# Designs tried in a protein design chat: VHH binders against Iron-regulated protein A (irpA). Part 3

Target 1, 312 residues: Iron-regulated protein A (irpA), of Synechococcus elongatus (p12608)
Amino acid sequence: LITNQTIQGFVDQVVVPSYVSVAAGATQLEQALQTYQQAPTAANLEAARQAWRVARDRWEQTECFAFGPADSEGFDGAMDTWPIDRQGLKTAAAQPVEQREDSRKGFHAIEELLFAATEPTLSDRQHLVILATDLTKQAQGLVTRWQQASDQPAYRSVLLSAGSTDSAYPTLNAAGTEIVQGLVDSLSEVASEKIGGPLETQEPDRFESFVSRNTLSDLRNNWTGAWNVYRGQRSDGVAAGSLQQRLQQQHPVIAQQLDQQFATARQALWAIPEPIETNLASPRGKVAVLTAQTAIAAVSDTLERQVLPLVQ

## First folded at step 1 (VHH)

Design e04 (framework vhh_enristomig)
Fold by ESMFold2-Fast, scan of step 1:
Structure e04 (fold): chain B 312 residues (1-312), chain A 120 residues (1-120)
Amino acid sequence: as target 1 above (312 residues)
Amino acid sequence: EVQLLESGGGEVQPGGSLRLSCAASGFTFSRYAISWYRQAPGKQREWVSTITSGGYTNYAESVKGRFTISRDNAKNTLYLQMSSLRAEDTAVYYCATKGYDSSGYRFDYWGQGTLVTVKP
């Protein structure tokens, strides 16, 4: 099922462009926060908030391939730890960001200050610039780690060497297993934890991006990232050598089922009233959220039980 | 709650060997990638090795061929077998994992570390 073209498309058409997009978004957020710090107007605050949402949305599209450097080299922890240590964040402004625990930096540390109920203070505005500068360095570092050799090989090269001697991926199917497992894990966590947690407790503040009310966008971008990996590209259509194309060719019944389940999950996610945090208060909202949870879980289940065995 | 507990650190002579263990609890261990990191005094935290949920391993160039990462899903335990130890391997070693707990709280968990000292 897995070919060299499948792995190359995954890396060069999905992973690397996604991380480049994240780095660009982080840079725009840093610039917006520098502008807001220099001129703290309502317009500049809203521009900074919008820049955060854009960068966050792009980051969320990468969660289904958070293996490798994102996980193993601490990029995900540095950029996207939650919940935030609120008390530690207040006292951390004087501490160099490189020396801070992950719970005192990253997307959600910026979220905490930028979307606070009261307008950011001068100290908050200065702190936001420091946090955004670090987020940009982390995002650029992740791009570099995938594309450039240093004291270790570029991770692009690690994956593309699958099946060669001395490779971390001893077969093409080993790389395929990593890719499919990433899809299974990310979609399962969306259904069981990101959606399931708040549904079970009935507590809106259990939604990860509650402070900014960005959780629904996070979930929609988790779906988009998984869909991009499955079809092998970020633009419309089915890429040559993609998981979707290979399944359509070799296992058309599974492909038809999975294509329909992805479509059903998309329809359900986009039917949820914005913001998702308010949906726990109404019967219609609860049904919409539960419908999305069920549909996303079905995608994960099919990938785990029917696709994963084809690459192991 | 998620907990990672490292053990096996100690003092060793150059060229010696140590085996580190990380006992994990509070999550479905077999489904997550788990990593070893280290931090030497006055230095930045450095990634050492990762083993994926599928059992595939990756290593920093500085330890490749000398360290072996492995996991025992039945025991919820991560291992790092270290051989041919050098003075520059002296550091506090941490195991780490990321995900969501059963209550929907995001976690990015690190153990408290175990000290490895390579003495000349």
Scores: ipSAE 0.000, ipTM 0.236, lowest interface PAE 14.2, mean pLDDT 87

Design e05 (framework vhh_enristomig)
Fold by ESMFold2-Fast, scan of step 1:
Structure e05 (fold): chain B 312 residues (1-312), chain A 120 residues (1-120)
Amino acid sequence: as target 1 above (312 residues)
Amino acid sequence: EVQLLESGGGEVQPGGSLRLSCAASGFTFSDYSISWYRQAPGKQREWVSTISSGGRTNYAESVKGRFTISRDNAKNTLYLQMSSLRAEDTAVYYCAKESWGYGSTYFDYWGQGTLVTVKP
């Protein structure tokens, strides 16, 4: 199933461009927060809030490939720990960010200071710039870790060396397993935890981006990221050597089922009334959320039960 | 290739109305939040309004109650209905979406803009 072209497309057409996009979004957020600190107008606050949503949306598209440096070298923890330590965040303003626990920095720390109150205080505005500067550093570090050799090889090179003796990925299928497992794990988490947790308890504040009311956008971007990995590129169409194309060629029944399940999950996610946080309890909202949970779980189940065995 | 093409700008008197359009191509329009920004002479770009993929809208305080953002997913088109126009609304208006590549601009992908002039 997995070819050198599959791995190259995954890295060069999905992973690296996605992380570059995240770093650009983080940089734009940092610039917006610097502008807001210098001129704290309502217009600059809304610009900063929109810049956070853009950066967050891009980051959520990377959750299905959070293996490797994102996990092993702490980038995901530093950028996207949840829940945050709200009390610790308020007292941590004077503490150097590199000495802080992950629960006192990253996307959700910025979210708290930027969205929880009608208007951030002067202290919050200063703290937001510090947090955004760190977020930009982490995002750029993740790009660098994938593209540039240091005292370790670039992770792009590690994955592209799949099948080489003494590689972290001893076969092409070992790399394929990592890719497919990432899809399974991320979609399973969306269905069982991100959607399932709030749905089961009927507590909207269990939604991860409740403070900004960005959770539905998070979920939609989780789907988009998984779809991009499956089709092997971020633009429309099916990339040569992609998992989708290879399944269409070698396992057309599975490919047809999976293509339909991705489409059904997309339709269900985009049918959820916005914001999900305030619509969870409505009759239409409950049905839409449950429908989306079921559809996303179906994609994860097909990947785990039918696709994963093809790459092991 | 991602393309954004703004239109509908022009000269109006204070209190007048204009409808701006942004025609989008090269991406799945319905999947993304799209924003309007503006830049007045000698000023930095200012966020005006955003509409989410699901139709949720947000507005800058300066335009609330006067401007209405909307989208037509079948036509891949974003709209900004502007009413009760003021001299301070004079600016080049830009359509913006996030980029799938390099961050060479604030929102990565910006249109060419359309000029709105409110003459007293």
Scores: ipSAE 0.000, ipTM 0.220, lowest interface PAE 15.8, mean pLDDT 87

Design e06 (framework vhh_enristomig)
Fold by ESMFold2-Fast, scan of step 1:
Structure e06 (fold): chain B 312 residues (1-312), chain A 120 residues (1-120)
Amino acid sequence: as target 1 above (312 residues)
Amino acid sequence: EVQLLESGGGEVQPGGSLRLSCAASGFTFSNYAISWYRQAPGKQREWVSTITRGGSTNYAESVKGRFTISRDNAKNTLYLQMSSLRAEDTAVYYCARLPYSSGHTGMDVWGQGTLVTVKP
């Protein structure tokens, strides 16, 4: 099922362009926050908030391939630790950000300072620039780690060497297992934690991006990222050698089932009234959220029980 | 009765390794995100790592690359594999259950702790 073209398309058409997009978004957020610090107007605050949402949305599309450097070298933790330490963040302003616990930096630390109050204080504005500068450094570092050799080979090269002597991925299927497992874990987390947690407690503030009310967008971007990986590209259509194309050729019944389940999950996610946090207050809202949870869980389940065995 | 029970602590030399365990009982373990925290004498409790229901992991900057959190749902057990231990890692380590909340003030069940001492 997995070919050299499958792995190359995954890396060059999905992973690397996604991380480049994240780094650009983080840079734009940093610039917007610098502008807001210099001129703290309502318009500049809104521009900074929108820049955060754009960067966050792009980052959420990468969660299904948070293996390798994102995990092992700490980029994911530095950029997107959850839960955040709200009390520790208030006392951390004087501490160099690179020396802080991950729970006191990254997307959600920026979210807290940027969205929790109607207007950030002068101290908050200064702190936001420091946090955004670090976020940009982390995002650029992740791009560099995938594309550039240093004391270690570029991670692009590590994945593309799958099946070669002394490779970290001893077979093409080992790389395929990593890719499919990433999809399974990401979608399972969406269904069981990101959606399932708030549904169990019935508390809106249990949604991950409650402070900014960005949670629904997070979930939609988690779906989009998984769909991009499955199709082997970020643009519309099906890439040659993609998991979807290979399944359509070799296992058409499984492919048809997955295509339908992805479509059903998309329909359910886009049917949830905005913001998702308000949906726990009504029977109709609860049904919409539960419908999305069930549909996403079905995609993860099919990937784990029917696709994963084909690449192991 | 809902309970979390840590074990595996002890004395190690700098650079050594330890594996901590957290045994859960009285609730459906697989339904919760679980975290490790630590507290050194006279210091604030510090978040160390979290693993979600789906298996996604997050780590404090001070332990990245050295600690690995994992779970075994069939055994209702959480693990923390600690390597390259430093004197600064000396603390009582606690297992804590997240009630699907953001921020560590949302933890609703705490274990009794297990002591890790890194001595030359």
Scores: ipSAE 0.000, ipTM 0.196, lowest interface PAE 15.9, mean pLDDT 87

Design e07 (framework vhh_enristomig)
Fold by ESMFold2-Fast, scan of step 1:
Structure e07 (fold): chain B 312 residues (1-312), chain A 121 residues (1-121)
Amino acid sequence: as target 1 above (312 residues)
Amino acid sequence: EVQLLESGGGEVQPGGSLRLSCAASGRTFSSYAISWYRQAPGKQREWVSTISTGGSTNYAESVKGRFTISRDNAKNTLYLQMSSLRAEDTAVYYCAKTYYYGSGSKGFDYWGQGTLVTVKP
């Protein structure tokens, strides 16, 4: 099922462009926060909040391929640890970012300072610039790690060498397994933990982006990222050599089922009333959230039980 | 959700070998890519090795050729076989799940107490 074109499309049409997009978003957030620090107007605060949402949404599209450097070299931890140490964050401004625990930096540390109060304090505005500068550094580092050789090979090259002797991916199917397992793990976590946790406990503050009320957008972008990996590109259509195209060619019944399940999950996620945090317990909201959980779990289950065996 | 328990550390002489284990509790161990990290005295935690769900392995340059990561999904256990140990390998070693839920578990509850490896003459 997996070809060299499948792996190249995954890396060059989805992964690298997605990380480049995250780095651009982080840079824009850093610039917006610098502008807000210099001129703390309501308009500049709203611009900074919007820039955070844009960067966060782009990051959430990368969660289904958080293997390799994102995991193994600590980028995910540095950028997106949750829950944060709220008490530690209050005193962390005096501590160099490089010496901080992951729970005192990244997207959610920025979220706390930017959204928790009606208006950030002068101290918060200074701290936000420091955090955004580090977030930009991490995001750019992740792009560099995928594209550039250093004392380690570029991770792009590691995946593209799949099937070569002594490769970390000894066969094309080993790379395919990594890709499909990323989809399974990501969608399973969305259904069982990101949605399932708050749904089971009926505690809206269990939603990851509760402070900003961005959780529904997070979930929608988790779906979008998985859909992009499946279709092999970020633009409309089915990429040549993609998982979707290869399944349509070799396993059309599975492809039809999976295409419909992705569409059903999308419909369910986009039907959830905004914000999810305040609609969780309402009768309509609870039904919509449960429907989305079930639909996303179905995509993950089909990938695990029917697609994963085809690449093992 | 996932609890990780490291074991197998101890004191060894340079050139010696140790096998570290990480026992995972919770559902579906086979669905996780898992990494080994270490923290030497006075240093930040650094990545050592990762094994994917498909069995693909990656290593930090400093341990490549000396350490071997492996997993036993039937036993819900991750291993790190360490050979040709050097004084520079002295550290507390931790295992960590791949993160898909809000950066996953970087919280202390998902990081075990670690296992201390001391390499001294």
Scores: ipSAE 0.000, ipTM 0.237, lowest interface PAE 11.0, mean pLDDT 85

Design e08 (framework vhh_enristomig)
Fold by ESMFold2-Fast, scan of step 1:
Structure e08 (fold): chain B 312 residues (1-312), chain A 119 residues (1-119)
Amino acid sequence: as target 1 above (312 residues)
Amino acid sequence: EVQLLESGGGEVQPGGSLRLSCAASGFTFSYYTISWYRQAPGKQREWVSTINSGGSTNYAESVKGRFTISRDNAKNTLYLQMSSLRAEDTAVYYCARHGSKWLRPFDYWGQGTLVTVKP
């Protein structure tokens, strides 16, 4: 099922462009926060908040391929640790960000200072610029790690060398397994933990982006990222050599089922009343959230039980 | 309720071996990427090794070739076989569940098991 074109498309049409988009979003957020720090108007605050949402949405589309450098070299930890240390964050403004624990930096540290109060203080505005500068550095570092060799091979090259002697991926199917497992693991986490945790305890503040009320957007972008990986590109349509195309050609019944399950999950996620944090316990909200949880779990189950064996 | 319980730590001489275990409950273990982390006194928590649901493994450069991560999905258990232990491996070792996040210390971390490598 997995060809060199499948891996090439995954890396060059989905992973690298996604990380480049994250870095661009982080840079725009940094610029918006610099502007807000210089001129602290309501309009500049709203622009900074929107820039955070855009960067966050782009980051959430990368969750399904957080293997490799994002995980092993700590980029995900530095950018997206949750929950944050609220007290430590407030006392850490003078501490160099490189010396801080991950719970005192990244997307959610910025979220706390940017969204928790009606408006940030002068100290918060200065601190936000420091945090955004670090976030931009991390995002650019992740792009560099995938595209450029240094003391280690570019991770793009590691995946593209699948099947070569002494490769970290000894066969094309080993790389395919990593890709499909990323989809399975991320969608399973969305259903069981990101949705299931708050749903089961009935505690809305257990939603990851509760402070900004961005959780539903996070979940929708988790779906979008998985859909992009499955179809092999970020633009509309089906990419040549993609998992979707290969399944349509070789296992059309599985492809039809999976296409329908992705569509059902999308419909369910987009039917959830906004924001999810305040609608979790309402009768309509609870039904919509349960429906989305079930639909996402079904996609993960089909990938694990029917697609994964085809790449092993 | 998600629970991770580490065991197998202890005191060992340099060059020795230990096998750590992490018993998982409250979630579908076989679907998740699970990792080992460690924290030495006065240092930040450091990633050690990861195994995904399909059995693919990754290691921190400092432990590659010395440590082996494995899983038993039937027993909902994660393992870390440590060999050629060094003084700098002294740390509390934590089991952590991943989906797509490196750090989620909420209820996704175990209590840890102490490994002390004595000269």
Scores: ipSAE 0.006, ipTM 0.226, lowest interface PAE 10.0, mean pLDDT 87

Design e09 (framework vhh_enristomig)
Fold by ESMFold2-Fast, scan of step 1:
Structure e09 (fold): chain B 312 residues (1-312), chain A 121 residues (1-121)
Amino acid sequence: as target 1 above (312 residues)
Amino acid sequence: EVQLLESGGGEVQPGGSLRLSCAASGLTFSSYAISWYRQAPGKQREWVSTITSGGNTNYAESVKGRFTISRDNAKNTLYLQMSSLRAEDTAVYYCAAVYSGYDFRSPSDYWGQGTLVTVKP
């Protein structure tokens, strides 16, 4: 199923460009927060809040390939630990960010200071710049780890070496397993934890981005990231050598089922009334959220039970 | 590695014309909206013009009618034809690319190093 072209497209058309987009978003957020700190107007606050949403949305598209450096070298923990330590964050302002627990920095630490109150205090504005500077450093570091050799080989090279005698991925299928497992894990977490947790408890504050009311956008971007990986590119269409194209060629029944399940999940996610946090309690909101959970779980189940065995 | 390389800058008198080019490598050029930004000494970087992957063009009010943006996907090159140049057009001009699935006013994914345009009296 998996070819050198499949792996190259995954890395060069999806993973690396996505991380570059995250770093650009983080940089813009840092600039918006610096502007807000210097001139704390309502317009600059809204611009900073919008910049956070843009950076967050781009980051959420990367969750389905959080293996490798994102996981093993702590980038995901440093950037996107949830829930945060709200008490620890309040007392952490004096501690160098590099020495902090992951629960006191990253996207959700910024979210807390930026969105929890009607407007941030002077102390919050200063702290936000520190947090955004670190977020930018983490995002740029992740790009560097994929593209450039250092004390370790570039992770791009590690994946592209799949099937060579000294590779961390002993076969092309081993790399394919990593890619498909990332899709399975990401979509399973969306269905069972990100949606399932709040849905089962009926507690909207269990939604990950409750403070900013960005959870629905998070979920939609989780779907978009998985769809991009499946298609092998971020732009419209199907990339040559992509998982989708290879399945269409070798396992057309599975491909047709999966294509339809992705489409059904998209329709369900985009049908959820905004914001998800305030609509969870309504009968219509509950039905829409449950429908989306079921549709996303179906995509994950098909990937795990029918696609994953094809790359093992 | 992705690279955007600007060229065509130089000195020109008021009312003159220049054509800037931006050569892109290492990316799928046709999948990106490509923009020109400029930064004058002591001022913030400002957006000048964008051409989307579909060929739609947008211009800042200050340059509308004087500047024309175009692209050649076969050559992976972006152009900015500048006419009726004014002293206030003096700036370093930057090429920037943003994935076409995003709003073109959103943060750019890739930036060039810039080319200087000086409009001298």
Scores: ipSAE 0.013, ipTM 0.599, lowest interface PAE 7.8, mean pLDDT 92

Design e10 (framework vhh_enristomig)
Fold by ESMFold2-Fast, scan of step 1:
Structure e10 (fold): chain B 312 residues (1-312), chain A 121 residues (1-121)
Amino acid sequence: as target 1 above (312 residues)
Amino acid sequence: EVQLLESGGGEVQPGGSLRLSCAASGFTFSTYWISWYRQAPGKQREWVSTISSAGSTNYAESVKGRFTISRDNAKNTLYLQMSSLRAEDTAVYYCARGTRVVPAAYYFDYWGQGTLVTVKP
């Protein structure tokens, strides 16, 4: 199923461009927060809030490939630990960000200071710039880890060397397993934890981006990221050598089923009334959320039961 | 392959009405969420309204009660019926496949060329 072109497309058309987009979004957020600190107007606050949503949107599209440096070298923890330590965040302003626990920095620490109150305080505005500077450093660091050799080989090179002697991926199928497992884990987490957790407890504050009311956007971007990986690119169409194209060629029944299940999941996610946090308990909102949960779970199940065995 | 073609724009007096159409081709129209966006002179593009594949509708606060989005799946056409038009409704109106994800970002894979609506006193 997996070819050198499949792996190259995954890295060069999806992973690296996605991380570059995250770094650009983080940089724009940092700039917006610097502008807001210098001129704390309502317009600059709204611009900073929008910049956070854009950066968060792009980051959520990377969750299906959070293996490698994002996991093993702590980038995901530093950027996207949840839940945060709200009390520790208040007292952490005097502590250098590099020395802080992951629960006192990253996207959700910024979310708390930027969205929890009607307006951030002077202290909050100063702290937000510090947090955004660190987020930008982490995002740029992740791009560097994938593209540049240092004391460790570039992770792009590690994946592209799949099947070579001494590679971390001893076969092309080993790399394929990593890619498909990432899709399975990401979509399973969306259905069972991100949606299922709040749905089961009926507690809207269990939604990860409750403070900003951004959870539905998070979920939609988790779908988008998985779709990009499946089709092997971020632009329109089906990339040569992609999982989608290879399945269409070798397992057309599975390909047709997955294409339909991805489409059904997308329609269900976009049918959820926003914000999801306030619509969870309404009759129409509950039905829409349950429908989306079921549709996303179906994609994950097909990937695990029918696609994963083809790459193992 | 995918094409979206807007029509129905024009000049109208304040308080007047217009109906915009978007003709879709090259995809299974009935299975997609379709949206209307607009861009006023000197401003960024903003979301106006979305209709789901099932027919559920959503509207920007500024147009609620004045605009009605609808679809005709047999004709592969999206409509926007605009009433009680105001000077601030002056914009190029765009049809887009998909929906708004965040206020400053969009999940749209195809956009139309746009149709100009001018509300003159």
Scores: ipSAE 0.000, ipTM 0.108, lowest interface PAE 18.5, mean pLDDT 87

Design e11 (framework vhh_enristomig)
Fold by ESMFold2-Fast, scan of step 1:
Structure e11 (fold): chain B 312 residues (1-312), chain A 120 residues (1-120)
Amino acid sequence: as target 1 above (312 residues)
Amino acid sequence: EVQLLESGGGEVQPGGSLRLSCAASGFTFSSYDISWYRQAPGKQREWVSTIGTAGDTNYAESVKGRFTISRDNAKNTLYLQMSSLRAEDTAVYYCAKGSYRTSFYAMDYWGQGTLVTVKP
């Protein structure tokens, strides 16, 4: 099922462009926060908040391929640890960011300072610039780890070497397993933890981006990221050599089921009333959230039970 | 059915050593980055170390040079060799599969944990 074209398309049409988009978003957020620091107007605060949402949305599209450097080299932890240490974040302002615990930096540390109060204080504005500078460094570092050799080969090269002698991925199917398992794990976590946790306890503050009310956008971007990996590109259509195209050619019944389940999950996620945090307890909101949880879980289950065996 | 089972915890004097193990089943162990986390009483869970699929390792600054993470793919087992133990290393240690996260809500699978107590 997995060809060299499948792996190359995954890396060059989805992974690398997604991380580049994250780095650009982080840079734009850093610039918006610098502007807000220099001129703390309501307009500049709103611009900074929107820049955070854009950067966050782009990051959420990468969660389905968080293997390799994002996980093993700590980029995901540095950028997206949750929950944050709210008490420690106040004390950490005087501490160099490189010496901080992951729970005192990253997207959610920025979220706390930018959204928790009606207006950030002067101290908060100074701290936000420091945090955004670190976020940009982490995001650019992740791009560099995928594209450029250093003391280790570029991770792009590691994946593209699948099936070669002494490769970390000894067969094309080993790389395929990594890709499909990433989809399974990320969608399972969306259904069971990101949606399931708050749904089970009926506690809206258990939603990851509760402070900014960005959780529904997070979930929608988790779906979009998985859909991009499946179709093999970030634009409309089905990429040549993609997992979707290969399944349509070799396993059309599975492909039809999975295509429909992705569409059903999309419909369910986009039907949830905004914001999800406020609407969780309402009868309409609870039904919509449960419907989305079930639909996302179905995609994950089909990938695990029917697609994963084809690449193992 | 994914399972992670930690063992090897116990009481040790400051400066002592312990080796933790995590037995994994229900997934293709060799295809995942696997991490150690710990939670001290009254504290958030913190990341300790990760070992990648290629054998690359990364460590929290507080444990660098003192702890060594390793994996045995043939046995589906993760290890953490802890040396020069300090009172602040006292915690329940967890093995985790999936995304690098410190939150119970974000992690795919967690073991039950193994308690390490460093007592003078």
Scores: ipSAE 0.000, ipTM 0.152, lowest interface PAE 14.7, mean pLDDT 87

